# VH-VL binders against o27280, part 54

Target 1, 266 residues: o27280
Amino acid sequence: MDSMNVPEVLEIKRIVEESESVKTFIFSWDFRREVRPGQFVMVWDFRDEKPMSVSLIDPVRSEIGISIRRVGEFTDRVHGLSEGDLLGIRGPYGRGFELMGRDILLVGGGIGMAPLAALADEATARGMRVDALVAARTADELLFLDRLEAAGVNISTCTDDGSCGFKGFAHERLLTLEENHDMAAVCGPEPMMFQVMRILDERDVPAQLSLERYMKCAVGICGQCCLDDTGFRVCAEGPVFWSQELSRVREFGRYRRDPAGRRVPW

## First folded at step 1 (VH-VL)

Design zB7 (framework fv_azirkitug)
Fold by ESMFold2-Fast, scan of step 1:
Structure zB7 (fold): chain C 266 residues (1-266), chain A 121 residues (1-121), chain B 107 residues (1-107)
Amino acid sequence: as target 1 above (266 residues)
Amino acid sequence: EVQLVESGGGLVQPGGSLKLSCAASGFTFSDYAMYWVRQASGKGLEWVARIRSKANNYATYYADAVKGRFTISRDDSKNMVYLQMNSLKTEDTAVYYCTTDSSYWEYFDYWGQGTLVTVSS
Amino acid sequence: ETVVTQSPATLSLSPGERATLSCRASQSVSDYLHWFQQKPGQAPRLLIHDASNRATRVPARFSGSGSGTDFTLTISSLEPEDFATYFCQQYSNYPLTFGQGTKLEIK
């Protein structure tokens, strides 16, 4: 089997508290093993493994960062760790974002900003103009604003409750923004991504969307990667998909599955 | 749509054995952790055992009260989860429920109707 | 193990009144706490997951709050079908533990 399937035990070099519920764990990384924005790694706490998007790629400092939101038992245990503690990391896995053109739009919701922050770093380093629409329910859930500002990104914000920036949803804010982008990258809750995708499609802006729920399918742990309607197998191509690949899938943006496998509205 | 149907309960002597079964339908069984939770008459709920999905190597966990005596297992090809109960004690008398969650959700949102296990002479 | 304690053991109220049920954990469980309703002869039904999120098809009159060690389930205006036993459950660490229950009964 190849070396990327063997977990490497790495020391947590630094922990950045991004919010009450989100931390970024930083590790030294050997860049002979290439990592691209949009890819993920399997994080192993020596009991359980979970896929996590790479949120920082810094070849100058020889570091990667992995941003983790506290949502369950595994992530709560990882949040309890300190600098100097050990985690197993294997990967990277999945296909990353593809950059094209000169002007790009990033649309992120909540933790979906994590892979987009890494993409913003690469795009700005390549001399591209980057506009980011950062969305969350409340101001304290907006992520990576300081990092995006430091990179020279043009930032627009929106919150459902109006506590920061535009009051409303990401797609409502997007309708008030300029249409002049060569591509877009989108990551966040599926209902948000669906609405954003429709607007970008009408504007003829090619979009790439990152679907977190398909990350484990890329490593062969598939149960959640077959979509309704088309019978479409996405795990070989995920977690990043072009908007065209998602336009015919009835499940995308409309339904999720509860633990019983039953369709429920978002 | 979702159904969990327990079977295998009954009367057994102290020191005896019983094997409970739970037939699952209406969801992608192989992707979810399965649990047994019991309840003695007129009392509260007590978690008994958990078995994780194949993605988590079918890892098993037990309450201290049943460790070494009970074994949880599953057969994904049949959508079945089992609880093998050995060296039964009178305090094991309870209604045994099959329930499910996933590491995605980590809550018990679907339950069977339960099967009664009575350990008595 | 994390001990979960509910209070009161029994709460006697009339339809239309507000009910407040408490759950305390012996150590912090963050927001890894669920609430269940159980009627006589029936399996438990999930009401609130992760301290404050209403489960699917649960009426708006049910709400949950709290974090760490102290949690509350509130029923804003009791309906006749709400008279049942309520259990809280922590899943922050194993073994999973349930409270002993609060029985909500009609006066």
Scores: ipSAE 0.000, ipTM 0.370, lowest interface PAE 18.6, mean pLDDT 82

Design zB8 (framework fv_azirkitug)
Fold by ESMFold2-Fast, scan of step 1:
Structure zB8 (fold): chain C 266 residues (1-266), chain A 121 residues (1-121), chain B 107 residues (1-107)
Amino acid sequence: as target 1 above (266 residues)
Amino acid sequence: EVQLVESGGGLVQPGGSLKLSCAASGFTFSDYAMYWVRQASGKGLEWVARIRSKANNYATYYADAVKGRFTISRDDSKNMVYLQMNSLKTEDTAVYYCVREGLTDYYFDYWGQGTLVTVSS
Amino acid sequence: ETVVTQSPATLSLSPGERATLSCRASQSVSDYLHWFQQKPGQAPRLLIHDASNRATRVPARFSGSGSGTDFTLTISSLEPEDFATYFCQQYSNYPLTFGQGTKLEIK
């Protein structure tokens, strides 16, 4: 808990441009501190700290990767960094994905493919058959296709505008796919995940879903509040949940909360 | 298993103050949001206040009828939730229940026995 | 605000009979509606959550149905301990609101 609570200042070893809006920052990592797909780290630019999912876990090269989408001031600053620059990293935090059975379906939307790319690597290393449904608004926002192909993953794509693969949403594409899987892992916009979960439940496919909004809960942070050592813990509840856990959460896929705690539609 | 025990109710004059306490046991108190819900004699139930867990920075929410007059707080080290009631009105006369949040927001899964607050001259 | 209205105000039945209690919302609340039972001098007890799901340790004779604006609580065969006041509560629209209650009394 002490080792995970203090940021380690790491040099950016490599930067991979995944798209116009997404970069993967690669760091050397000491794998005596275990990290698993579905877990996240806190990234500190010496001004602000934000949770980011681990998108690459490579014990052979002793590297981890963190994929970051450009969406605001913090991410704009981080995107402006170069190889050789420094970032603070602490973690890992949260509950990672569990792998069960012989085959797995990955369903990712946008940046949600980041933690699923790390999971694909582990699943293929275990000898599992991996099918990935990669969804985005447009073709240029589809992420990790080359990496998934190199890992031997069977890829299906869909875009809202039809610029690559099936024209439509992830759940619409999933309805046209009739293969059964022993399990699924889903990450992306919450409304997408809700629709996908419903289809997988009807097919009796157990699914794990990763929710970004629960990353702060896993580290006990609401905003940028400081935690004492005794109050610091990794919560069991997130960010990864089994579908049966989420089926009881009435807000999932329908509402989010504003700062006053009022329900706001997606 | 789960127990919620309220105390601090009683008779108070209009404009007065009371502090209600609720002692929780039988569950991991710090992981749950807590509420105060009241019921006037012969009336339906009315939500009063909510306090979230530490993971949500103890965020507080109030019904419009009590906003600015009542304060909900908690002490996780003692498994206690409190309701400080100021500037009491005759309309605040009710049985006040301490309530635990269950699966989702405003899911009142466990209730205390209640404590009577009477605001009268 | 969403007004929740329960009917009838009082329902007089005998043990063994079927009870049907109604709850109507002034605007759609989807399935975001709970039912509570309250016996005299006691705290309310959650019976049915999210329109149709029985809460823990609630007997199978209790069932809920409905969506949108019209909801029903059914007790298939009344037992003596079921004579109580029943409240419905919506949590779809802020502020959350409760019905005024239906008193189920022995005939």
Scores: ipSAE 0.000, ipTM 0.366, lowest interface PAE 17.5, mean pLDDT 82

Design zB9 (framework fv_azirkitug)
Fold by ESMFold2-Fast, scan of step 1:
Structure zB9 (fold): chain C 266 residues (1-266), chain A 122 residues (1-122), chain B 107 residues (1-107)
Amino acid sequence: as target 1 above (266 residues)
Amino acid sequence: EVQLVESGGGLVQPGGSLKLSCAASGFTFSDYAMYWVRQASGKGLEWVARIRSKANNYATYYADAVKGRFTISRDDSKNMVYLQMNSLKTEDTAVYYCTRGYSYGPDAFDIWGQGTLVTVSS
Amino acid sequence: ETVVTQSPATLSLSPGERATLSCRASQSVSDYLHWFQQKPGQAPRLLIHDASNRATRVPARFSGSGSGTDFTLTISSLEPEDFATYFCQQYSNYPLTFGQGTKLEIK
């Protein structure tokens, strides 16, 4: 039975407070419905439905986790929920990350560390060497450091304001790190991802980048999920793309589109 | 037409304060990062401050020469960016320009105002 | 901080000649470098972004090249309106830094 297109009402088993603005909601999950790092689910609070990246995949405990940043009405309502409350979940959707080689670099900005935390768990379980560059505006917005450390990940941090680690942007910090990785995975604000992609391309490191934008419909053709110029649908063909695919997208890192399809700078 | 217009410059004594304003028109102001760049007479350009858009929580950045003395702010409802300058020094004497954009790409400092002169002298 | 140095400080040429302006960074900035033109009494104008890309409405005679620490702005055949001061700027590292400028003056 294809359960991905029908919301299932699940009980919130546990809530982890990752920061003042981010919580991870943990649910029991039947892993006959496979979930891969980089995929997202639609979270339904019985009023509105929004896409959220899967940040924890734990087949041993039969659990998944969904990390949600408080940014508006929907997320404020969800943040007000308690253990035992119900949410609708449908999915997973989208293309997940692919792992190859022995060494991987993760570059995450803010909530973009959520899908990368799940990827880090899988990569370490496969015996890969994992280096993570965790970037945020301030120290309080660095996410999943304890979880990455527990997984055996080699962590570098940077903050725009210098409150933790390197003072500066992710791409500036990346320039000071060693150049030897078999692949990279990147998730965060598009301007950050664009700059990181350029450096990785110069180093001949194949990179996968996750785009978390304009996901209005998870089960059908949605024009708002399309990237400019190439026609890729984020919810069907993404959200994870190889850097070679994104190099053909004129809007990537330079501008975005609003729901009306208008070009909007970052 | 896209335009930036600075105002608020003038003559002040060392230790004094000035608040510069920059009025934006002809584009979606709230989507852009805004910058202040200064230039002393006959000299080169010097970056002073940056404020990001609402999507980046209005994060602010300052050159070391002005950190702790200058404050950049914006009011998206009025399409305005400001520079509050306190504890002014003679070395702060310059034309102050307002510019929009990002550090990269075709929108990188592509529009500048005409500048406003700040003179710090006894 | 990344120091950006331009050379020469002043370049005296005649209309029709080729101008070559240099910009050097104290450490690698990849291709994270812009060029600006400034005429007396005017604000700077973006000329070249990201080392080699010509900005909107900039004439084809202007071109940029280089990567890492060494960058060049070339004007293939000077026109009278091209005599101005040119600045390069790096954005690889904060603080953002500009070169001291090259003044292109008419012989």
Scores: ipSAE 0.000, ipTM 0.404, lowest interface PAE 16.6, mean pLDDT 83

Design zC (framework fv_azirkitug)
Fold by ESMFold2-Fast, scan of step 1:
Structure zC (fold): chain C 266 residues (1-266), chain A 121 residues (1-121), chain B 107 residues (1-107)
Amino acid sequence: as target 1 above (266 residues)
Amino acid sequence: EVQLVESGGGLVQPGGSLKLSCAASGFTFSDSAMYWVRQASGKGLEWVARIRSKAYSYATYYADAVKGRFTISRDDSKNMVYLQMNSLKTEDTAVYYCTRLYDSSGYFDYWGQGTLVTVSS
Amino acid sequence: ETVVTQSPATLSLSPGERATLSCRASQSVSTYLHWFQQKPGQAPRLLIHDASNRATRVPARFSGSGSGTDFTLTISSLEPEDFATYFCQQRSDWPLTFGQGTKLEIK
């Protein structure tokens, strides 16, 4: 058995409060075990295990960060932890983002900015021009703005209610952006990602999209691996997919599956 | 060699109309977003209007100061961009420049020499 | 809108001296700030794009630096032809906005 499939118990070195509902947990990491932006780890609180994207990769300080939004019982318990407490970390898993060209557009919705923040650090370190479209329902749900600014990223914001930046949805803001890019990376709610993908495809901009529901599929424990009406198509190794892979999937951005396996609109 | 040549400027009374033209050459005009930028005597540059390429559905945008009065348009078959100016005000007096965005990267690399519009009685 | 402010309004120097021109944005524009030179009766000429990249055929004496809200254009040793007005422009947010200019004049 590969040693990376065994949970390692790590001490929480630092906690950053990103918002009322999001915290980043920082751990010392041995970078002999390589971690790339877009990969995830399994976080174990000694009761339950959940996949979480890596949001900070810092080889200079020998640290990784994992950003977690409080949405249920597991995440409520993890949010109750303090610096010095222990969590089990297993991984990394999944396909990371691939960087190409000179210019990259990041489009993130809510917690979807977490893996994109790590990607922004790598892209800027490579000398790429990085533009980020950061979208949320309200201003207080916009994440990583200070970190992106410190990295030299050009930031455009978009809120559904108009409390910060452009009033409207991410895809509506994208239509007003003039700059063309060599590639894009997108992470957020599926309906947002679908609309953004369509626009980027029309612009002939190759895009990579990160889908949370396929994190478990990458480690073989996914119960929701079927995306289309055949019911038997196996999910590709995720969570990061190129837009050309997703454009052929009928369910992407339109349907999810309930516990009975039936299609339910978003 | 990239060239942008403006024409159509002149003296007009307040409330009058004027149509500016810009002839483009030396690049693939149909792929470029085109802009009108103005400059009053001794003042800074001020964006006026933008028209995007066919890839962006020829979307048009206007500065608040001219919205509802000015119309930008283009004719890709002739490599022309136009600015129709109606209900002209004395504060519209400026040199009007035609410019393009380079390679969709977001900077103005070439400017026309400008055409003077004077709105006075 | 993102407001861009230049200082000083006028800078009086002699040929051979170093010129330092400042540009400040009201909110972060990352590195998406450009510098233009304009001589009397002429159209603006691009000097520096994206904070620090010299445009085609711009002499090595021109350099740009900065990120976020504070930017600088430096001319290491002034030539007679460098006495002109300089404008900065941000492209981070729409509408595109320009500074009011710094006039570089002979002392």
Scores: ipSAE 0.000, ipTM 0.392, lowest interface PAE 15.9, mean pLDDT 83

Design zC1 (framework fv_azirkitug)
Fold by ESMFold2-Fast, scan of step 1:
Structure zC1 (fold): chain C 266 residues (1-266), chain A 120 residues (1-120), chain B 107 residues (1-107)
Amino acid sequence: as target 1 above (266 residues)
Amino acid sequence: EVQLVESGGGLVQPGGSLKLSCAASGFTFSDSAMYWVRQASGKGLEWVARIRSKAYSYATYYADAVKGRFTISRDDSKNMVYLQMNSLKTEDTAVYYCTTEGYSYDFDYWGQGTLVTVSS
Amino acid sequence: ETVVTQSPATLSLSPGERATLSCRASQSVSTYLHWFQQKPGQAPRLLIHDASNRATRVPARFSGSGSGTDFTLTISSLEPEDFATYFCQQRSDWPLTFGQGTKLEIK
């Protein structure tokens, strides 16, 4: 019986407004079905199904959270829901982040902080030192700062407009931060991740990057979520990849995918 | 919400220059390609220029009609895109719109436009 | 270059009627086709993105369909405010190209 491939209709227990464009939807979860940071679920509103990264994993409260940015018709409909309303959830799917060493750097851009927030909770629970570089266009779009602070994370911020922290881009701020980390995890816009990966590779810091591309395949059998050069299926072999794997993908940082899975220049 | 606000249009004589500005908000500007599109009175839409993001070395592209006369540029720290228009001709008279594809194909938005009139 | 052509140039209908507007691409654009509404003196307004997805705050009477080279915008029951010019735009290939427009006018 493969229960993870059948949507479970779950009640929205709580909604947290993270910003004007981002909400976290919290559900009761049976942790007999284990969830790891970096995995995603398929969210079904009874019309369309979209992949969403898990942003909160709380076995003590028996809850998971899914953070959703309002960007189109599906997400607009979901943002219109209230506590007590129902959504279909299936999964989890994909490879989670692998933790190693004693020190980890998190680099997140916008909604890319969602899976990294869940990772920060696990890393701190394991006694790791966690440094987070949180990047956004403006101060109002920086996500999860209070949650990261509560977890004991050392936070650096940068905004494009300089409204909070360093004025500039994530990779520019990274150049001014210490080089000593056992690993890094990165999630955000693909051009940002490409620049960050380049710096981390030069510093010999092994990095895991989470790709949240256009996907139609939840189980990796249809090829819709494949990366061009390597044939990796994001939902089966990702969404988390080591930087060594991504450095060999010609497409990474140069092209995006359309809904049909075709390469389109940025 | 994605918002684009153009400014800098006006009346200019043939051979003159104008610089248009577009202020962007509501999306990750630095990761987005930015475009200028124009529309002459009672006519259809015509693309003018494109500038890619920093990841693509700010590559620029121009319509044949404006190549060599117009220059598109951007300032990611201010969420601004610009169009420097030199050697203006009467056929450049149009409403100029700023548009973007954004990070996601889910949103593509237009500003209100700014009118450029090239006349004696 | 991908050429996008719209038909008809002008469509004369009465309020309450169904409108069907066509857009053809010279080569496949998959589903990467937008529909815009433009009223005189105003900027284009996005109605449908990616062939069939209605934009935020766009009334349910507007729908889009098609893939590849043939696309349709349908307005199920015309309201007075719907009489405007409609443009399609492909964004599958550079340069971005627009149709010539279909003017929807009251009969």
Scores: ipSAE 0.000, ipTM 0.328, lowest interface PAE 22.3, mean pLDDT 80

Design zC10 (framework fv_azirkitug)
Fold by ESMFold2-Fast, scan of step 1:
Structure zC10 (fold): chain C 266 residues (1-266), chain A 123 residues (1-123), chain B 107 residues (1-107)
Amino acid sequence: as target 1 above (266 residues)
Amino acid sequence: EVQLVESGGGLVQPGGSLKLSCAASGFTFSDSAMYWVRQASGKGLEWVARIRSKAYSYATYYADAVKGRFTISRDDSKNMVYLQMNSLKTEDTAVYYCTTDHYYDTSGYFDYWGQGTLVTVSS
Amino acid sequence: ETVVTQSPATLSLSPGERATLSCRASQSVSTYLHWFQQKPGQAPRLLIHDASNRATRVPARFSGSGSGTDFTLTISSLEPEDFATYFCQQRSDWPLTFGQGTKLEIK
C-alpha cells in the first residue's frame, strides 16, 4: 500500500479564470495515482490546508484541475498566486461518482458544478447522454457552461433572480423537466440538494449527492465528518452518497454540526 | 451479522413451476435492493432479477432469459424476498443465490450471499 | 449487453507463485468491475470492487488493476486456500454480467 498522505509540491502550470470569484488551477499529474470525478484533494499553501474537489481530469495531457472559489483568507491567498508558483497537493481522497446506464442528469449549484464538470467529461467519453441543470443565484455565478456545451451536454439553466434562463430555484426548474434518467448526480448547497433529491426519489431516479461541507475530516478533524443516524464519515465513505443512504440521515437538509458536535439548523 | 437463507429448490419437470424464498437478517432489509443470481453446474454466474426498496416503489428488473416467466417480490414485514418461477426450461437448472448490496440500492455490489438452493429442471 | 470474458480458463500454479488473471469487457466499463472468489460448494466471496479496491478482510496479497476494457487480478504469492475459481463482473450497464471464470488449480 502506497501512502497518499504526504503532500506533493506541484507547480501551477496554468490558471483559468472561470468567473470573478472562481479560478481553476491546473497541474501536471502522474496518473499512476488514479483520480475519479467526485474525489477531492487537500491543497496546502505552506500555511493552511483545505479540501478542494477535482474539476478537470485529463489523462491525455497528464493534467488535473482544481477549481477554487474566493471565500476567505486561504482562498484569497491562493487566488493571488501565478503560473509557476508552488502548491502542496495531497490525495486524492473520498469516494468518486459511480456511472450506470445510458443517460445521466447533472444538477449543480454554484461551485458544485466543479466536480460535476469532471463527471460530465467522463460520462460523455463513455457515450452517455448528459443533461445538466446548472443553477446559481445570478448569471455571473453560473459555471462551466462553455465546457459543458463543448462536450455536447444538453444544458438547462436557472437563476434565483432570473438573469439567465428560468427564474427560480433548481428544484422548481427540475419540476418543469419531465425527462426520465437512468441516474442523477447532484452537487451544491445542501438545502438545494435535499429538494432535488426528493423530486428524483418520487421519479424513481437513483441519485448520488456530494456533501463537500464535511471534507475537513480529511485532515484528521473529528466531529464534522460524521453524519447522524448512520455514522457515515465523509472522508472515508463520502463525499458522494446515494440518495438511499441520505434518506436514512435526518441531518441531511435539516441541520449541521458546530465545532462542539451539536446539531444546529442551516 | 448479515445472513441470507434460501429455500424452495428441488426437482421439477419442464413447464413446471417453483417458488424460491430468501430470509434476510442482520441489516435494514426495507432499505435494500434484493437480487437473485444463478449458476449452472461448472458454469459462471448469471444475474436473474432485482427488486428495489419501497422508496423506489418496489421496482422490478429481469434478465432477458427469464422475463415474462419469473416474478421477484418481497415482504418487508417478514424480511423475505421471493422468486416465482413459471414455465421452467432445462436451461434454468442452476443453484439460485439470494444476494444484496446493503450499502447501495443501484450498484450491484454483491457483498453478501446466501448458501444457494438447487433447482433441477429435467424430464 | 456488455460481455465480459476471462482468460485463461484454467491456470495451474504452485503455492508461493504469482497469479495473474485477466478480464476483458466488450465495451468500456470505466472502473466498474468487481472480482469474486468461489470455492467448490460455497457461495461467491467479493474480493475486489471497482477495479482496485480490496473488500473488507481480504488479504493484502490480492490486488486489482485496470480501467476501460482490460482488467487484471493479481495474487502476489499463492497460499493453499487461494486455489479456487475467480469471476469478474461489470456493473457499468444493466443487465449486470459476469465472466465465465478462471479456475486456479494446484500444479
Scores: ipSAE 0.000, ipTM 0.408, lowest interface PAE 16.1, mean pLDDT 83

Design zC11 (framework fv_azirkitug)
Fold by ESMFold2-Fast, scan of step 1:
Structure zC11 (fold): chain C 266 residues (1-266), chain A 122 residues (1-122), chain B 107 residues (1-107)
Amino acid sequence: as target 1 above (266 residues)
Amino acid sequence: EVQLVESGGGLVQPGGSLKLSCAASGFTFSDSAMYWVRQASGKGLEWVARIRSKAYSYATYYADAVKGRFTISRDDSKNMVYLQMNSLKTEDTAVYYCTAEYSGYDLGFDYWGQGTLVTVSS
Amino acid sequence: ETVVTQSPATLSLSPGERATLSCRASQSVSTYLHWFQQKPGQAPRLLIHDASNRATRVPARFSGSGSGTDFTLTISSLEPEDFATYFCQQRSDWPLTFGQGTKLEIK
């Protein structure tokens, strides 16, 4: 546990191009440090550190993978690296997903499929039936379809522009699908997750949602988060929360603070 | 590398109109919320307008000082953000910056353009 | 609206010295506070996001701390290029508001 707070310098063993904007960086990993789907690590390029979800967990090969979307200076630099180059890794951190039942649903939007891909691997290895709804803006931004198919996952897709699968948003596609799963796991843009959570709640399917904004809370960087209108602030352990836990957050479902800082209705 | 390049500023008389443009590159534009922020000479920064991504139905928001006069819009096919400014007042004189912030998949990314000067004077 | 106030308005120091800049919000903003650096004739540059997280390419000598209403930006050992104006910005409440700035100048 103590070693989790010290970056280990690891060699990039393999790089997988998931899309034009997403790469998975694969490292040898000592599984004496347990890592679970839904947890994240701090990736250090020797200048800056960013939290990244673990997208591959392979104890047989002694490997982990970290999927990174190119969105700014840090990620642009990391995307410029090659096999054999070095990165610092701290962690893992945060609360991972809990698997229960025999039949599970995964709902992922964009890079949110990264932690869900790791969960799909574990669930299928345990003999569970896995259905995945993979959402993105366009067909070329759908992630992990080949990996999910190879694992035996039943895949549904939707794209905002209709370039692959259902034309529309994840929650719109979910409304057209009959559902009777033992649990669900959801990761993607917060408005997508809120709409999906409401549908799953109406269907009495317990859901776990991964909130990227709470990754900082899990490592102690965000000591306090406003969870209600009274001004009381408390840091919740994340990034994974059960839907029942989120139902207690007065802002979740009514208002939120997006990256712009606006108090916005869902 | 992320770049935001503003254009369209200039001199206009009170009551006039201007349309600012911002060309974005180096990030997934369609995922980001986009903003206009202004700064009068020797003064602080003031947020003006915000437009969200398609996932949020392109929702728009305005500072009270410009509400009803300014309109923010975007064209995701061209990676462009616009600010249509009508009924301009002398107090609208400022350097206008285009800024990007992710509202979807990845957080903590903020970039600013070089700015474009708008002068409202008779 | 949440009013954000910075102090001091001007801070005169020498290279090698430690700089401590303060930002106070009129009501709690949790950790939703950013710090920006602005040099004359240039656009603002993000230094610290969400109270304590250093932005990309920002030197290790810059650090942020605080939560609720009181925030601090610290520069552990000033370099000549650090003499600039610094702004804080809250992103907790709408509308987004900025402090008036602290000018860090050479003594």
Scores: ipSAE 0.000, ipTM 0.349, lowest interface PAE 18.5, mean pLDDT 81

